# Designs tried in a protein design chat: VH-VL binders against Probable carboxypeptidase X1 (CPXM1). Part 13

Target 1, 162 residues: Probable carboxypeptidase X1 (CPXM1), of Homo sapiens (Human) (q96sm3r113to274)
Amino acid sequence: TGCPPLGLESLRVSDSRLEASSSQSFGLGPHRGRLNIQSGLEDGDLYDGAWCAEEQDADPWFQVDAGHPTRFSGVITQGRNSVWRYDWVTSYKVQFSNDSRTWWGSRNHSSGMDAVFPANSDPETPVLNLLPEPQVARFIRLLPQTWLQGGAPCLRAEILAC
Below, E stands for the ipSAE of ESMFold2; O stands for the ipSAE of OpenDDE; V2 stands for 0.75 times the mean of E and O plus 0.25 times the DockQ between their complexes.

## First folded at step 9 (VH-VL; framework fv_enfortumab)

Design d3 (from a2 with heavy chain S33H, light chain S93D; at its last look DockQ between E and O 0.57; V2 from the best seeds 0.00; counts 0 for: pae E 10.2 > 2)
Fold by OpenDDE, look of step 9:
Structure d3 (fold): chain C 162 residues (1-162), chain A 119 residues (1-119), chain B 107 residues (1-107)
Amino acid sequence: as target 1 above (162 residues)
Amino acid sequence: EVQLVESGGGLVQPGGSLRLSCAASGFTFSRYHMNWVRQAPGKGLEWVSYISSRGSYIYYADSVKGRFTISRDNAKNSLSLQMNSLRDEDTAVYYCARWGYSDYRFDYWGQGTTVTVSS
Amino acid sequence: DIQMTQSPSSVSASVGDRVTITCRASQGISSYLAWYQQKPGKAPKFLIYAASSLQSGVPSRFSGSGSGTDFTLTISSLQPEDFATYYCQQANDFPRTFGGGTKVEIK
């Protein structure tokens, strides 16, 4: 069917391997961008239920370091788990790198342009997107393109790789 | 008020078995990952086992792998630790500890239950 | 496994003293470190996260600093209720591991 999860949900991927362009707070940092992670009970505390980029971040990204060259085949995304507000990404792009310096995108076969993947329409339903073509790389980035109107680019994710 | 209450500790001979239980209350148990952490007499803290909120993911310390089994019953707000093939070095106070929503800290601990392995 | 080394193992201090406890990780753990306080005969109590003082209910005299491999817990002015053993714990990888502890005792 597909590749197994890389380990964001299972915590096989350590926190140090997760990075982001920005974060609204520590509790909304990349270490919280794990599929099915739960938010804390206090608003604005250290522990929230997604990664959320800062509002002023014009080019937000969420990065996973696989630690070694890995064949990425798909992405699962989810909205922010929060009792306080709704936030979720509605579309994103995917980029790959071997050195975290040079990046290439997942492209559509038909157009040759970077593929834009549909994401979520609610906070909890996970959405799976298979890459048009599996890519071998060490790093993978999710780049939110659109998100809930009036909201913030927030997501939880899992990466499929084998 | 969050409460964790361990039970099931006791004196056992080496090679024996014991089942620890942790009763949780004051929070939605099924939303939290749970752990066992132990402390030998006069020694430091040692993480023993982790179980995710849904039980989908389980981890063990190498020292107990293959001998201990962590489980949970979310309907009963209960966490368990089945300990088999007990050794002298397993002697300790065993704490059930809740992972905070950070999933990086043990934000609540039970009072502990004492396990003594001795011939 | 990530080894956590605390120093000192014990420290004698008086009320009002500044107390500094260090914790070193065998490898980089970013900022994923927690500090705990344990009093005799009691369960450990979560104190603070390494790079944050936002823990509710924790006195402001407690502060944490550090990232990567070196971390510090500071008690700016030791109070009678602060005499206890303190542990650091890394949360970057499994198995979760604790430092050996630092006993803060009365001089």
Scores: ipSAE 0.118, ipTM 0.723, lowest interface PAE 2.7, mean pLDDT 92
Fold by ESMFold2, look of step 9:
Structure d3 (fold): chain C 162 residues (1-162), chain A 119 residues (1-119), chain B 107 residues (1-107)
Amino acid sequence: as target 1 above (162 residues)
Amino acid sequence: EVQLVESGGGLVQPGGSLRLSCAASGFTFSRYHMNWVRQAPGKGLEWVSYISSRGSYIYYADSVKGRFTISRDNAKNSLSLQMNSLRDEDTAVYYCARWGYSDYRFDYWGQGTTVTVSS
Amino acid sequence: DIQMTQSPSSVSASVGDRVTITCRASQGISSYLAWYQQKPGKAPKFLIYAASSLQSGVPSRFSGSGSGTDFTLTISSLQPEDFATYYCQQANDFPRTFGGGTKVEIK
């Protein structure tokens, strides 16, 4: 650890480097999946404070392109910032790629299986997960596994990387 | 009603210092990223500095890096710009500008405060 | 840094004319572009966000278009109150950068 934020919160990572498997609307797209982003304040604002996958998406993922080989060391997540709805991811897996086509997972060293990271239990409290082993790759995906019952997979994130 | 009121401008000699302030009201200041944008007489707009809503991320234009320091006090709803080692080229109207999260633009601007650097 | 090239630098036009202002980004910025109007002695006011969405209260004679690198602001029928300088601004990356401005003068 000791790696700085990649720059989702700060906007150093541009919107064009964020992708997702699906989104409920443009106002809940991957460009909204940035740590500490806030919902809109006025009636005309169509944007809310998270990325949210479609409820029927069987394999949701949120992807960041670092633009070059990068040592990923950790992930910080929050739930959805909204005055209208409670949603948050409660667990996720992490995958990496160099070409966005072939992916490998972060492993739980004890079991040899993909690591499952505990995530959020409220909208705002950030949860840090350090990767068991830092990974060098260009792309990182967060893959929600469980989320608030009756809701949708929604998150905001920051990536720790060198 | 969103209001941003700048103060602290004035006449200063080259190499001098000024501290600009921006008082914010009519919105939850601690939820918004804030910026300084300047405009030299008869010239276009130039972004100067940015500070994130909680103060953890700060960026500067290359022309001011190392000389200017942006800060905020969320308890007092204030944004500040400490300007050191001022040069003639820093002469401008300085605007306090709120960054609109949802549409990524400067959605509210103050009236500006004038800084004149002249010997 | 993403450079924003705005043209023309000025235009002189009659009331009722169609005025077109062009803004080109040095790199792709998707639709993250805003347009501002500034009248003499006043702070800028935004007109258009996300390249083509009009802010509430902006007259319908203003329109924006474009995506990627090439963007246009159009005033379909110029009015006397449209005398101002117009700026584009990219919202994709730091530093935030503005076009050089287009001064619209009514004949």
Scores: ipSAE 0.008, ipTM 0.553, lowest interface PAE 10.2, mean pLDDT 87
ESMFold2 (binder alone), look of step 9: mean pLDDT 91; pTM 0.917

Design d4 (from p09 with heavy chain S33N S56D, light chain S93D; at its last look DockQ between E and O 0.03; V2 from the best seeds 0.00; counts 0 for: pae E 17.1 > 2, placed apart)
Fold by OpenDDE, look of step 9:
Structure d4 (fold): chain C 162 residues (1-162), chain A 119 residues (1-119), chain B 107 residues (1-107)
Amino acid sequence: as target 1 above (162 residues)
Amino acid sequence: EVQLVESGGGLVQPGGSLRLSCAASGFTFSRYNMNWVRQAPGKGLEWVSYISSSSDYIYYADSVKGRFTISRDNAKNSLSLQMNSLRDEDTAVYYCARWGYSDYRFDYWGQGTTVTVSS
Amino acid sequence: DIQMTQSPSSVSASVGDRVTITCRASQGISSYLAWYQQKPGKAPKFLIYAASSLQSGVPSRFSGSGSGTDFTLTISSLQPEDFATYYCQQANDFPRTFGGGTKVEIK
């Protein structure tokens, strides 16, 4: 247990601070990429249970604006909440920025390469990954690398920061 | 039809314990985050506790931290609130309330169960 | 914690009157505000979300407005069944907090 949640689940982080490279629909937009958010019973409505990137998106990302320089220490991810479909990210990378223009990645200390974080194996179990090294930045991006075969890159998330 | 039915309320002395239960029906209980909200006699509403659908995340009001424990059994469609070290100010009607994300609100409430703490 | 201040605490009105209830947050809560109606001896009932005028199952005479820190619930033409206590509630952070309530009673 490092830093406390930034506030995706609590809604402390407002919808306007969440962005994404693409979305399959409004109901699957970044504002729905919040940890433990639930979908409605209607498929494809305005209230689906994850952020989901478009299939044509070759480099999907989910972005959180902390609003000010913040020390990020970890990420929690879930799959998509849905009664209709199963989708979840199985691995992702993390990037940071101070201006949303220049980005640097979370790197593995041993290899010096961008760290690839294991994510989910079911829709609902949260998976916590601590960053190898906490990073001070305003923006953080989750970049899905792999996801459920036959599915889509969908996730719900919380960010740990202090 | 969504239904939430609280039980377990009663009269207890200060320092005593009580366990409240909420039976859910008419919806997939395991898909929803649940809450307890209480209302002291003649007073307003006070949020007490939150538990995520998979119980992985729990939050408490400062007034009950360390004394109350929220839990759920999704297989039994049941929500519970274990209340220890009860105080006079804990006297209230306790509601279980479902959290809905189609707009963020408590979309369904039980009828409540009364807890009275008195010597 | 985010404090929610409702005003007035009570209002006397007649059927057909326009009733306005205000809720102020101690800090910006975006649009994360819900209104509830509670009648004596009954559980609260979700009424309407912050800036919505259309909610399923809610009469059109109820409307909400506001964002940031100041919110308003309006009953355009009070009906007999509307005499109740109304609460606002912020959903912007934990702990979730409610306003003190506004009792709408018969004049």
Scores: ipSAE 0.722, ipTM 0.903, lowest interface PAE 0.8, mean pLDDT 95
Fold by ESMFold2, look of step 9:
Structure d4 (fold): chain C 162 residues (1-162), chain A 119 residues (1-119), chain B 107 residues (1-107)
Amino acid sequence: as target 1 above (162 residues)
Amino acid sequence: EVQLVESGGGLVQPGGSLRLSCAASGFTFSRYNMNWVRQAPGKGLEWVSYISSSSDYIYYADSVKGRFTISRDNAKNSLSLQMNSLRDEDTAVYYCARWGYSDYRFDYWGQGTTVTVSS
Amino acid sequence: DIQMTQSPSSVSASVGDRVTITCRASQGISSYLAWYQQKPGKAPKFLIYAASSLQSGVPSRFSGSGSGTDFTLTISSLQPEDFATYYCQQANDFPRTFGGGTKVEIK
C-alpha cells in the first residue's frame, strides 16, 4: 500500500538534503517544502510556509537526497501556507537519480510516457500520489508542470519510502 | 507573551519513576513542536526528546530511549515526560523548550524543574 | 549523530576585550547553527540563528560567522553583562546536539 514517510514533515530528513532549482527567497527555500510546515507570524519573520521557485524559472524542481539507495513509493503535496499569497502546484512529474546528474522519470504504464501527477487545488489539502511503480534511487525530484495562474510553483511535500 | 512552566521534579531512588509536566501559554500550542532538554549539575545541555505538533512524530536521545515517554495534550496546552527506570545519570534540570521552524532554534525555554536520582 | 566541538572550554577576559568562541561540526550543517547564552541559575537565552543572524534585542557587539563545519561567535567589546556560558547548537539533524559550552569569566 505504501511505504512510511521518509521524514520531511518530521525533520528526520535534514535541511541540507533538500535542494531546488531556484527559490524566490531564503524564507521560501527548499527547507520550507516540508509537509504541514506553517508560515511564521512573528514581526520580522523571514519564513513562509512552502518552497517557491522563482517565477521566471523555466524548469523548476524540488529535490530530496535520501542519502542512500531508497525505495520510493509515493508523494504527498500541499500548497503554500501563507497569509500573503495563494500559490500551489496543480501537476508535477517525478524523477529519480543515483548521482544527481543522470535522471529517469516515473512512467505511466498505459501511455508509456512520463507520468503526470495531479497535485493541489487549494493551500492546505494534502494530495497523495502513489508511483505507478516504486523506484529504487538515492535522489527524487518533483518537477512542477502547472500551477495556479498568476502565481509561482510552490509546494510542501512528504515522500513515502522504505 | 510566551510562557512555559515545568513541574513534577523531585527526589527519586534509582529505578524509580517521575512524570514531568510543562504548562504552555501565550501562543497557539498546537502549532508548535516541543522538546525536553536537560542539564546535569555543572554540565552542558543535552537534548532529550521531541514531539511534533500532532504527536505523530516522536524522537528520543539514545540515552533515554525505551525509558522515557514524551506526550502532549493540545486541548490542555501541556507537554509531559514520563520517566521510568531512572538512573543516577538522569539527575538534571529538565527544560521544556519550544522549537519553531521560522528561525531554527529553541526560541523559548521554561525555568526548569530539578530531578535528583539518588539512593 | 553530529558532534559539536566547542573551544575554548573557558576564557578569562576583561571588560572591553574581544572574545572569540569557535564551534566545529563533525559533518557539514550548512548554516543551520544557533548560539545561546546562559547565565548562572537561568535557562539558556537565544542569541543567533542561521549562524550569523542576531535575534531582536541582541546587542550588535555579538556577531556570528561560518558555514559548513566551522563557526565563530565574536563579542567585539566585552561588557559586564556578557559574563556567561555560551553554547552552539546544530539545527541540521536529529538529535539536536550542543557544543560543550564556553564559560566567559571575569579576569
Scores: ipSAE 0.008, ipTM 0.587, lowest interface PAE 9.1, mean pLDDT 87
ESMFold2 (binder alone), look of step 9: mean pLDDT 91; pTM 0.912
ESMFold2, look of step 11: ipSAE 0.000; ipTM 0.462
ESMFold2 (binder alone), look of step 11: mean pLDDT 91; pTM 0.910
OpenDDE, look of step 11: ipSAE 0.026; ipTM 0.598

Design d5 (from a2 with heavy chain S52T S56D S102T; at its last look DockQ between E and O 0.22; V2 from the best seeds 0.00; counts 0 for: pae E 5.7 > 2, placed apart)
Fold by OpenDDE, look of step 9:
Structure d5 (fold): chain C 162 residues (1-162), chain A 119 residues (1-119), chain B 107 residues (1-107)
Amino acid sequence: as target 1 above (162 residues)
Amino acid sequence: EVQLVESGGGLVQPGGSLRLSCAASGFTFSRYSMNWVRQAPGKGLEWVSYITSRGDYIYYADSVKGRFTISRDNAKNSLSLQMNSLRDEDTAVYYCARWGYTDYRFDYWGQGTTVTVSS
Amino acid sequence: DIQMTQSPSSVSASVGDRVTITCRASQGISSYLAWYQQKPGKAPKFLIYAASSLQSGVPSRFSGSGSGTDFTLTISSLQPEDFATYYCQQANSFPRTFGGGTKVEIK
């Protein structure tokens, strides 16, 4: 039946365990990268509805600290669905770490290369990707590779882990 | 328009059981965590239970753990609370409340359904 | 569990008065604090979150402030429709907990 969510949606994972390479604003920070989170009523407030990397960020990533070695098995992603703007990631890579310094990628069994996962095609529909091989690690990063043309790398996520 | 409509309340004896229901409409039910919050007569608000959008995580107040069971049917836009081994202190108006992820609050509430536990 | 201590439990005020309600958390809750208004026989209504109003239709006379452990709800000029009971609620951790409530009554 698979692994349960780690707890981004449920808030079991505290804000302090969420990090990112960059953020367009505080309201678009990693703490807003939670599945099904919603945007606020004011543009640019503290309550926007996704994590969004800065446009000049050449290597954006969204990181979740599981707090302890955890077997990651999948990822669920959404885009940013705001009254003012919508953006979404269309593909991403996944990396793992035990110390947040040394990272290894989720590999495709067929090619042996880092797997590129298809993500979203609209702002709201959750997209589930199972990892080709579950990985045991403390940290997991989502690395947006492509996103809506003319937009920004924005996502909401949940992590599946046992 | 977001609507939450509770039902199932009534009078029950201590040790009895009730099943509350909440019918949701006006929003994508499957995308929202849901809650039960209760209010004893003349008293304040007490959170009772929380369930994620997919039902994969559930939390209970200590006062109801082991006795109450929250569940949801996303296909029917329905939230339920099975209450067993009811006690006098469970007497309250029970509200169905949506968890708002804009900020972290109960952004919409039903009108409530009254549960009275009395011998 | 995080205890929310709300004060005062009741306040008598007149239309036009400035009303201040305080909520103190037993431990730091960052800005994860919501205020609700409840009128007799009605369900609670979300009012304001921390220091920001994200609820449409909330009059500007309502304002929130605070972070960490101490929070304040202020009604700058009390209106007839504001006589109600107000609750704070923390969303930092489970169980979610409410303050004891503050009843704003007509003097």
Scores: ipSAE 0.550, ipTM 0.865, lowest interface PAE 1.3, mean pLDDT 94
Fold by ESMFold2, look of step 9:
Order: sequence, then C-alpha cells, then structure tokens
Structure d5 (fold): chain C 162 residues (1-162), chain A 119 residues (1-119), chain B 107 residues (1-107)
Amino acid sequence: as target 1 above (162 residues)
Amino acid sequence: EVQLVESGGGLVQPGGSLRLSCAASGFTFSRYSMNWVRQAPGKGLEWVSYITSRGDYIYYADSVKGRFTISRDNAKNSLSLQMNSLRDEDTAVYYCARWGYTDYRFDYWGQGTTVTVSS
Amino acid sequence: DIQMTQSPSSVSASVGDRVTITCRASQGISSYLAWYQQKPGKAPKFLIYAASSLQSGVPSRFSGSGSGTDFTLTISSLQPEDFATYYCQQANSFPRTFGGGTKVEIK
C-alpha cells in the first residue's frame, strides 16, 4: 500500500549505517534494532533481540543513514525480543538530518510542535506510524520519549521510504 | 552438542545439477540463519548463500545467482542447496555454516561435502 | 561489494615469534570483522568477533585490533598448534566477504 521498506529487516541496510546514542552491550547495539530480529537461546549467546539504550541515557536515539537523500514516509517499531525481559518504547519522536550534526523534527501540523508517535504495548506486535508529512533527508532518528515503566528504551524498527 | 552434517556431494558434468543437504542437531535450528560457504582446492573461503531463520530473506553471491537455490525445512532441521547449470568454477568443498546472529560470525561449521565438476 | 585485502599471503616463523596479519576493507565496516583459523582438511574455527573480542576458549596470545578499514590479528608468542591459515571476514553487509588468507608456517 505505502512506501516500501528501506531494508533494516532484510539486511539491505548494512550494519555500519545504524548508530545509536548508547547501548547496554554489543548484543543490544544498533545493529540489533532491525524489525523481527530475534534473541539468542544458547549458552554463550548472551544478547537479546533489540537495540537497548543504557538506562542512564537522558537523550536516547536510534539513527539510520540511508546513504543518500531519501524521502522518508513512515516508521514501524517493535519491542524487545527476549526470553528474559520485557521492554518496549511506548512513544517516540522523529528527527531528520542531511549531515548527522544538525537535526529537524517531524512536526504535528495542528499543534506546531514536534509530533509524538504512539509506539508499542507488547514485545512483538509491529506498530506503523506514517509521518504527518514525508521528509527528504539522508539521516533519520527515532528518539524514545517513554517506555515500559521499570524497564529500558528498547526497540526494533523498519523505515518506509519512497 | 551442535552438529552440522553435509551430504550430496559428488562428481558432476558441466551443465549438470546436484542437491546438497545439511542435517542439523543439538540446537534450535528454526531460530538461526544459515549459510553455504565454499572453498575451491587450494583457494580461500567464498560465501555462497544465506537464508534467514524463517526463510523469508535470501541472499546469493553474484557468481551463483540464478543457478543456485537455498532452502530450509525447519520441521526436518535441514538446509539444502540446489545447484543447477554447474560449471568448472563451482568445484569446491561446500560447508554448511550457522550464523551467530548475536555476534555476527560463522560460529559452527560442518565437515564439508566435495563437489567436483569435470567432463 | 566490500573487498577484503589480507596480507601477507604467507609468513614463515619459529615457535615463540610474534606474528602480525593485516586485513583492509575497501570501505568502512566499523568493527564488524571476524577472524578464523583453518588447519588442513578441517573446517575453519572462529577466533575473534567485533574486531577485538576473543571467543571463549581462545588463548590470550591471540589479539585483534582495528576499526573502519584497517585491522590486525596478532599472535604474541607463536605455539606449535598455531601453524594454520588465518582468514578475516567482514560482517557489515552482503555479500559476506573473506580475505585471501594468510598461511603461517614453520621456518
């Protein structure tokens, strides 16, 4: 129906194009923030299925470099895939950039303020949010605003782009 | 104990076909992405193909695209590689390899099965 | 595709020597690089992930370093069981690509 996936789930977007403000460990780094990625189950496989920011991170963000100017139209999120913990982001904002240094936000036209998108309420159900207005940029950030009480900001994502 | 056992290798004429199989045991096969990696005699390692744990995304090396088909049967814990239109350059030992999705490396390899393409 | 250039192709060394092997990626791969050891007639064995993290059970004489495009595997004091061929592999993108290998052999 809408714009196609950029390729986080399919691995078309390479790991080095994913970055984050922080991560709890290598096994919860931005390279794990891909839609439908799953946790490991074996001894010595200590990591789960999501990106998770450090608990003390005051300004968490997850960033995708599309590699070139791209028309971003939507975001799909999931919570953390884990046999050990329940964590998910419940709301987030979206920012864009052309140089990864200066950023502008997705705006809510009715309020004139940065749009806040409702996210997840369970670990696995994907939640789609279309942007109020598509944006042309090279970089897109998801900025968790709220998450499961007593947990950490964790997510998996896919980006929709035309 | 994790085990990967390849089978189905042999001698085949150019233009022929062969189907390789990999039997998996000792781990939850349906939770892991799987690969084929090959090594020509006296040469280095070459990645051939990749399939996700659910089978919904598949990648091939350019050298085999259109000729080889990777598939998996999670009910039988098996990985397969259908090789069509075989060429001399496909002569190699073929390894079944598990992708460690948390650490991004080939953590377990089978013993390999040998494919020889000659006329 | 990301080309992995590994050097040297072979090195002749004695037990106790320090051996270094280099691997260069044709474009940035962050730290998404692995190292493998392969002995004749055997499948490769995994040594190092994320450029510098040793797999459980790998002797501490092995170390990896590097980020971006340039990576090094070092064996600080070569042992008899370390004579083998070593491969680097990028895990950043498809296709997964390997270096050409470095054979470490007795002098």
Scores: ipSAE 0.159, ipTM 0.722, lowest interface PAE 5.7, mean pLDDT 89
ESMFold2 (binder alone), look of step 9: mean pLDDT 91; pTM 0.921

## First folded at step 11 (VH-VL; framework fv_enfortumab)

Design f2 (from d4 with light chain S30D; at its last look DockQ between E and O 0.74; V2 from the best seeds 0.00; counts 0 for: pae E 11.3 > 2)
Fold by ESMFold2, look of step 13:
Structure f2 (fold): chain C 162 residues (1-162), chain A 119 residues (1-119), chain B 107 residues (1-107)
Amino acid sequence: as target 1 above (162 residues)
Amino acid sequence: EVQLVESGGGLVQPGGSLRLSCAASGFTFSRYNMNWVRQAPGKGLEWVSYISSSSDYIYYADSVKGRFTISRDNAKNSLSLQMNSLRDEDTAVYYCARWGYSDYRFDYWGQGTTVTVSS
Amino acid sequence: DIQMTQSPSSVSASVGDRVTITCRASQGIDSYLAWYQQKPGKAPKFLIYAASSLQSGVPSRFSGSGSGTDFTLTISSLQPEDFATYYCQQANDFPRTFGGGTKVEIK
């Protein structure tokens, strides 16, 4: 009955459709921001298990291009999967665009202000946030607002869309 | 050494049930997404089911939806496949397979266990 | 579902021959393609990931290429241990799907 995954976890959304404001390294780039992706443990392991913005990035964002007008209904996030360090986003906002130039936010119905979604409190537990109102757009951004103190804004995500 | 050992295969009548198990060792099982893949006699490979490390995400091939149930017990390092309402086309060698982190592939496979569904 | 069409279904070849196997996806899968080798009575063995990257310990005579929808596995100089069935597999979406296989046999 709910809207299905857009396809970050499944790779239906290709790496070329994922962008971010910054990345700490290639192994923490936006292509690693896919739900349930995991760090390598041995032998040829080049990548860690999340997207992580640079620590100096004052306005971090993670962006998905659906390629066409899409009805977005929800977001699922996880923290960073790593054997070295745990990091996670604790709250985020969501923005939409049709052209990647002009953006509007998901709104809290009662206040009319941009909604702030509670996110993660550990590395692995997925947290679902349904949008207050589904939005039709081509692009969706997650904008971390707060994250683990002393850490970095890191996440893995899936987008729900019809 | 990474090892995956399937068990529970056998001969079953159509409409019957069977439970497959996969014992994992040599790696941190709870950090890996797991799959069942099958191969009918003389045929190619067919993906059957997927379960994420936390069990929060589970997918099935259309041919088995509603009849098969994948599960895992991370405390016991075990993966399971409950197969109900078995049909002749379910006859196959069933492999448990570990989903690799960095390369989106089945990086380790068990030896397989044979399921035969025949009247 | 993403269908994977693999060709040829079989190849008869001699030791030292160059063998080329193709795999076509029904829609774009970027480079999310793996190749596996399977010998009779044994589980598949992983060879190549991300279309072109060799797994550690795989001989350099194996190579992969392609992106999007068209992919190729090449064995540059066939050795006796390479007689097996080879499968491609896409990881772009669920269900994870395999090609039909290519059996490489002794002439």
Scores: ipSAE 0.007, ipTM 0.533, lowest interface PAE 11.3, mean pLDDT 87
Fold by OpenDDE, look of step 11:
Structure f2 (fold): chain C 162 residues (1-162), chain A 119 residues (1-119), chain B 107 residues (1-107)
Amino acid sequence: as target 1 above (162 residues)
Amino acid sequence: EVQLVESGGGLVQPGGSLRLSCAASGFTFSRYNMNWVRQAPGKGLEWVSYISSSSDYIYYADSVKGRFTISRDNAKNSLSLQMNSLRDEDTAVYYCARWGYSDYRFDYWGQGTTVTVSS
Amino acid sequence: DIQMTQSPSSVSASVGDRVTITCRASQGIDSYLAWYQQKPGKAPKFLIYAASSLQSGVPSRFSGSGSGTDFTLTISSLQPEDFATYYCQQANDFPRTFGGGTKVEIK
């Protein structure tokens, strides 16, 4: 139930609409943060298997531009596809914006606090989180909060939106 | 060497059922998203269905929705297409096609298996 | 759905000729386009992607150009083995869709 995929997996959302706070390499850039995208066979491949923030990035984020005001209802996350490394986000926050300048967070309905969403526990199993309340915005950000011990904040994602 | 070998094609009456299979070898099958693409006699190519590496996400062409079911067994390196309620317009050569990890394309194809729906 | 229109549907050419095939998308698909070659009785074979001029195992006489809605496959100097049907395919959305094909045949 809910909204259909925005189009990260399908490629409906073009690369230019994906941004991030940082990237470990081009092959691990935001354009590779697409659900079910696969990595190449070589380490450091130009076509790697996730978006991965730099280790020194204290506040990593992955951003999707819906192109117009859109009702976001959920997020699906996945770990890094790689034959060399294990990396995945274990929790994240979600923020919204209409102008990419002012942001507000997805909050728990009961506590009013920013919601922390559980993410992945393995590289390939997708994890769906519905937003406590659907939000109308143009931009959505995923903000990794925790990730695999010894790993990096890496994810693939799909956004549910109407 | 990457190989995809389709099987299960044959002659079937309208309304009948058929199950196609694709045997994969020469690569880590479980790492790749797979597809079925068909080609009617003397016609062009038509994408039929997509299944993600872990089978969590599946897409169908409108022409086959509700009638065809794509599935995979990664332990057996096998892709399947269950075709029910077959129609004359389903007559085609059916190809299994691997979705590439670099540029977004069908980088490897089987030689196809022929499905003929006729009374 | 995104419709892909190829032109011409067929072209008669001679060895050494320059052949140009056009593919038009019903909406912008950025550069998410692939070209395939198919010979009679054979499965399609991936040829080149989008505006690429060189792919592994593909002769340099094949080149692709375009973005947005209009794309072109060019064979700079047609060789005997190039007589085949060519298809474009958009990868911008589901359903994935192919052009109608262009048959390159001997003049």
Scores: ipSAE 0.877, ipTM 0.936, lowest interface PAE 0.6, mean pLDDT 95
ESMFold2, look of step 11: ipSAE 0.006; ipTM 0.471
ESMFold2 (binder alone), look of step 11: mean pLDDT 91; pTM 0.917
ESMFold2 (binder alone), look of step 13: mean pLDDT 91; pTM 0.912
OpenDDE, look of step 13: ipSAE 0.724; ipTM 0.904

